# Ledger of designs, part 8: VH-VL binders against Argininosuccinate lyase 2 (argH2)

Target 1, 199 residues: Argininosuccinate lyase 2 (argH2), of Mesorhizobium japonicum (q981v0r135to333)
Amino acid sequence: ATELQRHSIPIPETWLATSIRDVENILAHGTLPVVVKPVSGSGSSGVRLCDSAAAAIAGFNSAKSVLQDQVDLPSPDILIQQYVEGKEYSAEIIAYDGKLHCLGILAKHKGPPPCFVEVGHDFPAPLLEPSLQELASFASGAVSALGLEFGPAHVEFVITESGPVIIEVNPRLAGGMIPVMLSHALGTSILDMVIRLYA

## First folded at step 22 (VH-VL; from q3 with heavy chain V102T)

Design r2
Fold by OpenDDE, fold request of step 23:
Structure r2 (fold): chain C 199 residues (1-199), chain A 118 residues (1-118), chain B 107 residues (1-107)
Amino acid sequence: as target 1 above (199 residues)
Amino acid sequence: QITLKESGPTLVKPTQTLTLTCTVSGFTLGSWGMHWIRQPPGKALEWLGVIYSGGSTYYNAAFMSRLTITKDNSKNQVVLTMNNMDPVDTATYYCARKQWLTGYFDYWGQGTLVTVSS
Amino acid sequence: DIQMTQSPSSLSASVGDRVTITCKASQDIRNYVAWYQQKPGKAPKLLIYDASRLETGVPDRFSGSGYGTDFTFTISSLQPEDIATYFCQQYYNLPYTFGQGTKLEIK
C-alpha cells in the first residue's frame, strides 16, 4: 500500500474496517463511491460498489459474511477502496534469480455494478504486443516495489483515463481457474513451475 | 499541467557519448513510460526507444548497441545515453509520452537540438 | 519494421483549398495510425489517432481515414496557420515508425 505510493505507483485510497462504526468513520472522510471487499479471497466474492453509506454498510456485512465462512475470526478486516473506473487487468509474475518474469496479462470481464461478478478472463489480454509489454512492466514494477523478489505474484490493476492504478498485489498465484488457463496456454504447469522454485 | 523538458549538451564530439535528461511534471514516471524520438534537421521522426513504467526498456534495433535509457522516478527524470555519436546523429531529440494502451504520443518535450561535430 | 510511405513530400496550396496527404503501410496495421502537425521549431502535435479520431482541441477541418495499409489525412479548408510539416505514424508494432513527412506551404 504505502510502499507502492513511495515508489510513485498509484493506488486507490484504501481503508480497513472491522466494524460498521469503522465504515461510517471511513466514509466521513472519504468520497463515494467506494468498493467494499474482503481483505482476502478469490474472485469477486463479497465485492461491492457502494454509492452510499447504507450500501457500504451492506457491502461490509456481505464481505464479512464471506470471510467468516472462510476464516474463524470474529472481526475480520474488510477492505474499502476508492472506486476506480476503467478496464481491469491482471498479471501473473514469477520472481526468481533476481528477475521478474511476467507470465502474461489477463483481461478481466466483470458483470455490471454493484457486484462486479467475474464472468471471465481473456488470456492473453487482447491487446497489441507493445501494450502487453507496458502492462507487464507496470505490474512487475509494482511487485518489485513491494520487495517481492522470490515466488509468484498476482497483480490486479485498472487502466484509467489518467493512467493505471494498482488495485491489489498478492504474493501468490491467482486463484480459481487462472493458473489452469495459463498452464494450458503456455503449455506448461504453472503450479509445477512454482513448486520447483521452492524445491 | 503536463510538461516534458529535455536538457543536456547541445554539442557533442564524434565518438563521444550523448547524455540527455527528460524532466517531467504533471505525472509520475512510476505509472508512465517515456519514449525518446529524434529528428534530424529536415528529416523524418525516428523512434529510439522506451523505458516503461516498471523500468524495463525496449530499444529500436538500429540503436540497441549504443542506446541506454534509465530513469529515476523520485526525480521524475529519464536519461538517454547514446554512445559513439556521429555527425549523422545530429538531430533534435524529444522525449514523449504516449497514452496507455495506445502507441501515439500526445505529450512532447520541446526537443533539444544536438549537433555532433568535431 | 513497418515502413510508412508518405506522399507527397511537399505541397503548396491556397487558403481554403482541400489538402490530402497519404501514407501507405508496408503491412496491415489496421487503424493504428496517428497524424502529427509540426510547425517550424516546434515539437510534433497530435492531430489524429486511430486513423480517424480527432484529438481533443483540434479543429474539425482536420480528418483522417483508412484501414489496413492505406491512410489519408485531409485538411478540408486550408488555413494560414496550417503551414507545417505533417507526419503519419504507425503504432501497430515496435519499433514505432513515421512517414517521411509532408511539408505544406501556402501560396
Scores: ipSAE 0.886, ipTM 0.952, lowest interface PAE 0.4, mean pLDDT 95
Fold by ESMFold2, fold request of step 23:
Structure r2 (fold): chain C 199 residues (1-199), chain A 118 residues (1-118), chain B 107 residues (1-107)
Amino acid sequence: as target 1 above (199 residues)
Amino acid sequence: QITLKESGPTLVKPTQTLTLTCTVSGFTLGSWGMHWIRQPPGKALEWLGVIYSGGSTYYNAAFMSRLTITKDNSKNQVVLTMNNMDPVDTATYYCARKQWLTGYFDYWGQGTLVTVSS
Amino acid sequence: DIQMTQSPSSLSASVGDRVTITCKASQDIRNYVAWYQQKPGKAPKLLIYDASRLETGVPDRFSGSGYGTDFTFTISSLQPEDIATYFCQQYYNLPYTFGQGTKLEIK
């Protein structure tokens, strides 16, 4: 987050909460609505949009429950993030030989609030080519700013009225059906491509 | 307040290299791409190219062999370099910004007239 | 490259007249057209985007229509301050291209 800010790449305000007291203190700044989510997890498990302190406490407990199901996690850390409204996209990037390659831009579909259950993805995103180029450049810039020089990266971001905002950068293959969808669309195995990078 | 301002020479001799700087304020070049557009006197606007927020570029094929766009995010500057200037390159040069996911320009610099003559 | 052919190249009309300018694309560009006003020595000012949507702060006497290849820009009642050159732009694909412009004068 701090490294992205150093490169002037927008991120939403984000806090780490370990207790309900932390949640209450964070919300004392009047930053509603917020998204409450576990620090780790699959899909949108335990993720909730919260427009009140009571909703945020409920979301904290829900996200905590998701983390407690994980082996070797001593105590849950919960992320509280300023809600950022806009069109959500993801980028699948492979860093290799000093270069970043954007394999594709996907439009992300979420279920209704407050839980935002992930319901699907469109590949390629239904955008004109110039828009795909600008999104790919933004995502690649974020990966470069974080110093990810080798391997896959999954970037999630939102395009707002005030510009783009990075939500997550994960140095891994995307989850769900995304690698399968990309493999079909590109006519090559994305997983096999990644395995060969590490050979 | 968002501002864009072009600066550089106003007179260039044929075969010389033109260097123009666009200085921006009110937004960051890490989040916004910058476009260069020129207008020969009495003629249509010509789109020259773009440098995207992440640093990648795309140039109009008509100028690609002699055009370079670079930037320095920390200085809020985008630089246009155009080699081998010819009198037909006489034009007002603009830098411009567009909103994300669109292709139309709502912020323009004031423009700088560059005359190419001996 | 997508060519934008604009007509007429110049137009003279009286205050209160309805003025129409057309722009034709060399291929289907759906509604990805913008219209600009440019006064002498000034940068272009965006008036219309997405073929028909009015930019914030632009008077409603300006309008646009069209889809595909044929686009129309209209001033419903010409005002003295509307003296300018008007032109279209496509943003369907790179390079972005512009019409030749229509110089509008008041009789």
Scores: ipSAE 0.574, ipTM 0.841, lowest interface PAE 1.8, mean pLDDT 82
Fold by OpenDDE, fold request of step 23:
Structure r2 (fold): chain C 199 residues (1-199), chain A 118 residues (1-118), chain B 107 residues (1-107)
Amino acid sequence: as target 1 above (199 residues)
Amino acid sequence: QITLKESGPTLVKPTQTLTLTCTVSGFTLGSWGMHWIRQPPGKALEWLGVIYSGGSTYYNAAFMSRLTITKDNSKNQVVLTMNNMDPVDTATYYCARKQWLTGYFDYWGQGTLVTVSS
Amino acid sequence: DIQMTQSPSSLSASVGDRVTITCKASQDIRNYVAWYQQKPGKAPKLLIYDASRLETGVPDRFSGSGYGTDFTFTISSLQPEDIATYFCQQYYNLPYTFGQGTKLEIK
């Protein structure tokens, strides 16, 4: 997060909470609405838009419950971020040989708030080629800024009225069926591609 | 609040290299691409190229062999370098910002007239 | 590259007149067309985008229409301050290209 800011790449203000007291303290200094989500979750599971302290606490408990089903931690970290409004996209990037290769841009389809359940993805995103290039460059810039020079990266970002905002960068492929989707669309196994990088 | 301003030499000799700088304010270059467009006197606009927010570039093929665009996000500056200038390259040079997910330019610099003459 | 053929190259009209400028694209570019006004010694100013959408702050006497290959820019009632050169632009694909321009004068 700090590294992205050093490179003038916008990110939402982000906090970590391990207790309800943390949530309360964060909100005492923050501005609603916020998004509460598991620190290591996939998809929209445990993600909630919160426009009140009560909602944030509920979101925290929900995210905690989801995370505890996945990991055996009594006090897992829960991520709290400023809400960013706009169209959400993602990019799958592979870094190797000193270069970043964007495999493509996905458009994320979400259900209504507060849970924003992911209902699907478009690949490629239904945008003009120049726009796809813009998004690819932005995502690649984020990966580069973080020093991820080898391996796959999954970048999530939102295009707001004031510009793009990085909401998440994972040094791995996207979860779920996204790699399968990409593989089908590109006519080659993305997973095998990544495996070959480490061979 | 958003401003773009081109700066550099206004007179260049043939075969020399033109270097122009676009200084921006009101936004961050890490989040925005910057385009260069020129206009010969009394003629149409010509799109030269772009440097995207992540640093990748795309150039008009007509100028690719002698055009380079770079930037320094920390200085809020984009630099255009064009080699082997010719009198035919005499034009007003603009830097312009394009709104995301669009292709039109809503913010322009005032432009700088560059004359190529011996 | 996509060519934008703009016409006419010059136009003289009276205050209050309806002015029409056209641009023809060399291929289908849907509605990805913008129109600019450029006054002497100034940078182009965006007036219309997406073929028919009026930019914020632009007077409603300016309008645009078209889809596919044929596009039209219109000033419903010409005003003295509208003396300028007007350009169309396609942004369907790179490189972005502009029309040749229309120099508009008042009689």
Scores: ipSAE 0.883, ipTM 0.952, lowest interface PAE 0.4, mean pLDDT 95
Fold by ESMFold2, fold request of step 23:
Structure r2 (fold): chain C 199 residues (1-199), chain A 118 residues (1-118), chain B 107 residues (1-107)
Amino acid sequence: as target 1 above (199 residues)
Amino acid sequence: QITLKESGPTLVKPTQTLTLTCTVSGFTLGSWGMHWIRQPPGKALEWLGVIYSGGSTYYNAAFMSRLTITKDNSKNQVVLTMNNMDPVDTATYYCARKQWLTGYFDYWGQGTLVTVSS
Amino acid sequence: DIQMTQSPSSLSASVGDRVTITCKASQDIRNYVAWYQQKPGKAPKLLIYDASRLETGVPDRFSGSGYGTDFTFTISSLQPEDIATYFCQQYYNLPYTFGQGTKLEIK
């Protein structure tokens, strides 16, 4: 997050909460609405849009329950993140031999508030090629700013009226059906490609 | 308060290299791409190329062999370099910005006329 | 490259007249067309995008229509301040291309 800020790449304000007291302190600044989510998890499990302190406390407890149900969880921490409205996309990037390759741009579809259950992805995103180039360049710029020189990266971002905002950069393949969808669309196995990187 | 301003020489001799700088304010080049567009006197606008927010470029094939676009995000500057200038390259040169996911330009610099003559 | 052919190249009309300018694309570009107004010595000003959508702050006497290859720009009631050159632009694919312009004069 800090390194992205140093490179002037927009990110939503994000806080770490370990207790209800932390939630109350964060919200004392009047930053509603916020998204409350577990520090780790799959899909939209435990993710909740909260527009009040009471909703944020409930969301904290719900997200904490999701983390406690997971095997070998690394931390009980809950993320509280400023809500960013806009069209959401993801990019799959492979860093290899000093180059960044964007394998594809996906448009993300989410269920209704407050839980934002992921209901699907479009690959390729239903955009003109110049727009896909534009998105790919932004995502690659974020990966480059973080210094990821080798391996896969999964980038999630939102396009707002005031520009793009990075939601998440993970140095891993995307979860769910995304690697399968990309493999079918590109005519090669994404997992094989990653395995070859580590040969 | 978004502004774009082109600067550089107004007279260039044939075969020389043109260097123009677009200085921006009110937004970041880490989040927005910049386009270069020119207009020869009495003729249509010609799109030259773009440098995207992440630094990748795309050039109009008609100019690709002699065109380079670079940027410095910390200085809010985008630089157009065009080699081997010819009198037919006489034009007003603009930098422009567009909204994400579109292709139409809502912010333009004032333009700078570059004359190519001996 | 996608060519944008604009007609007429110039026209004269009286205040209050309805003015129509057309632009034809060399291939199907759906509705990815913008229209600009350019005053002498000034940069183009965006008026219409997505073939028919008015940019914020643009008077409603300006309108656009079309889909595919044939596009129309209309000023429903010409005003003295509308003296300018008008251009279409496609943004379906790179390189972006522009019509040659229509110089509008008021009698």
Scores: ipSAE 0.567, ipTM 0.840, lowest interface PAE 1.8, mean pLDDT 81

Design r2
Fold by OpenDDE, look of step 22:
Structure r2 (fold): chain C 199 residues (1-199), chain A 118 residues (1-118), chain B 107 residues (1-107)
Amino acid sequence: as target 1 above (199 residues)
Amino acid sequence: QITLKESGPTLVKPTQTLTLTCTVSGFTLGSWGMHWIRQPPGKALEWLGVIYSGGSTYYNAAFMSRLTITKDNSKNQVVLTMNNMDPVDTATYYCARKQWLTGYFDYWGQGTLVTVSS
Amino acid sequence: DIQMTQSPSSLSASVGDRVTITCKASQDIRNYVAWYQQKPGKAPKLLIYDASRLETGVPDRFSGSGYGTDFTFTISSLQPEDIATYFCQQYYNLPYTFGQGTKLEIK
């Protein structure tokens, strides 16, 4: 997050909480609404929009519970982010040979708040080609800014009225069926592509 | 307040290279794509190219062999370089910004007239 | 490239007149058309986007319509301050292209 900010790439204000007290402290300085989510994992599991302190605490406990089911940590880190309103997209980037290649842009379909359950994706995102190029460049720029020079990256961002905001950058392929969908659409196995990079 | 301002030489000799700088304020250049557009006197507007927020570029094929666009986000500057200038390249050159996911331009520089003459 | 054929090249009308400018695209570009007003020595000013949406702050005497290949820009009641050259632009695909322009004068 800090690195993206140094490169003037828009991101929501982000905090880490390990206790309810942390949540309270964060909210004392932050602005509602916020999104509470587990640090690890993909998708919308444990993600919650919170428009009150009580909701944030509940979200924290929920996220904590989700993580504790996966890891044996008494106090896992929970991510709290300023809520960013807009349409959410993602980009799959592959970095190799000193170049960043965007495989494409996806449009994310989410259920209603507060949980925003992911219900599907469109590939390619239903945008004009110039817009897809623009988003590809933006996502690639974020990956580059983080120094991810090799391997796949999954970039999540929201398009706001003031431009796109990076929500998350993962130095891995997207989870779930996204790689399968991309592979089908592109007529080539994305997984094999990535495996070949490390071979 | 958003402002764009073109600067550079207003007179270029044939075969020489034009270098123009667009200085922006009121927004973060690293978060926006910047476009260059020119207009010969009394003629239509011509889109030259764009440098996107991430640094990728796209040029009009008509100018691709001669045109380079670069930027320095820390200076809020975009630079247009066009080689082998000809009198036919005499025009007012504009830098412009467009909203995300759109293709129309809502912010323009004032433009700078570049005359190519011996 | 997508060509935008604008007509007429010039137009003279009286104050209060309805003025119509047309732009024809060489292919279907849906509603991805903008219209600009350019006064002498000034940069183009956005008036209409998405073929029919009025830019904020633009008088409602300006309007646009069309979808596909044929687009129309209209000034419902011409005012003296409307003396300018008007341009259409497509942004369906790169490279972006503009019409030839219409020079509007008042009789």
Scores: ipSAE 0.860, ipTM 0.943, lowest interface PAE 0.5, mean pLDDT 95
Fold by ESMFold2, fold request of step 23:
Structure r2 (fold): chain C 199 residues (1-199), chain A 118 residues (1-118), chain B 107 residues (1-107)
Amino acid sequence: as target 1 above (199 residues)
Amino acid sequence: QITLKESGPTLVKPTQTLTLTCTVSGFTLGSWGMHWIRQPPGKALEWLGVIYSGGSTYYNAAFMSRLTITKDNSKNQVVLTMNNMDPVDTATYYCARKQWLTGYFDYWGQGTLVTVSS
Amino acid sequence: DIQMTQSPSSLSASVGDRVTITCKASQDIRNYVAWYQQKPGKAPKLLIYDASRLETGVPDRFSGSGYGTDFTFTISSLQPEDIATYFCQQYYNLPYTFGQGTKLEIK
């Protein structure tokens, strides 16, 4: 997050909480509303928009339950993040030999607040080509700022009235149905492409 | 408040290289692309190209062989370089910004007139 | 490239008149049209976007309409400060292109 700020790329304020006391301390210094979510997870599982301290504590407990269902999580951590409103997109980036390739831009569909259950994606996003170029450049810039030189990256971001905001950059393939959707649209297996990179 | 200002030479001789700098304030070049647009005297505006927030560029094919757009995010500067200038390239040169997911320009620099003459 | 053909090239009208300027695109560009006002020696000022939506701070005597290839810009009651050149622009695809302008003068 700090590296993105050093490159003047907007990110929402984000905190790590490991206990209810952490949640209380963060809210004493932070601004509501916030999104409470597990540090890792699939889609929107355990994600909750919270507009009060009581809601944030409930969200913490819910997100903690999601993390405890995952293997290799000895001390579950919960993210508390400033809520950012706008159109949400994702980009699938492949970095190879100093080059970044954007495989596609997807428009993300979420369920209603407070949980924002991920309900679907559109590929390609229903945008004009110049807008797709603009989004691809932004996503690639974020990946480049983090120094990724090899492998897949999944970038989530929001376009607001005040400009773009990075939500998440993961050096992995996207979860859910996104690899299937891209494989179908591109006529090749995305998983197979990634396996070939590592072979 | 958002401002854009073009700077550079106002007179260039034929065959020389033009270099113009757009200095911005009130926003970051890591989040916003910058476009260059020119207007020959008494003629329509001509879109030259863009440098997007992530550093990739797209140039109008009519100028692509002579045109380079670069930037330095830390200096808030975007630089237009155009090689092999000719008298027909005499124009007012603007930098401009647009809102995301659109193509219309709501912020323009004041423009700088560049005359190409022996 | 998408050509924007603007007419008339110049227009003289009286204060209070209704003024109409048209742009025709060389292909279907849906509503991806903007209109600009440019006064001598100044940068263009955005008036209308998405063919018909007014930019913030633009008086409602300015309006736009159209979809597809034929677009109209209207000043419902011409004011002395409206002396300027007016341009359309398409933003359906790159390169972005502009009409050649309509110079508007007061009789």
Scores: ipSAE 0.593, ipTM 0.851, lowest interface PAE 1.6, mean pLDDT 82

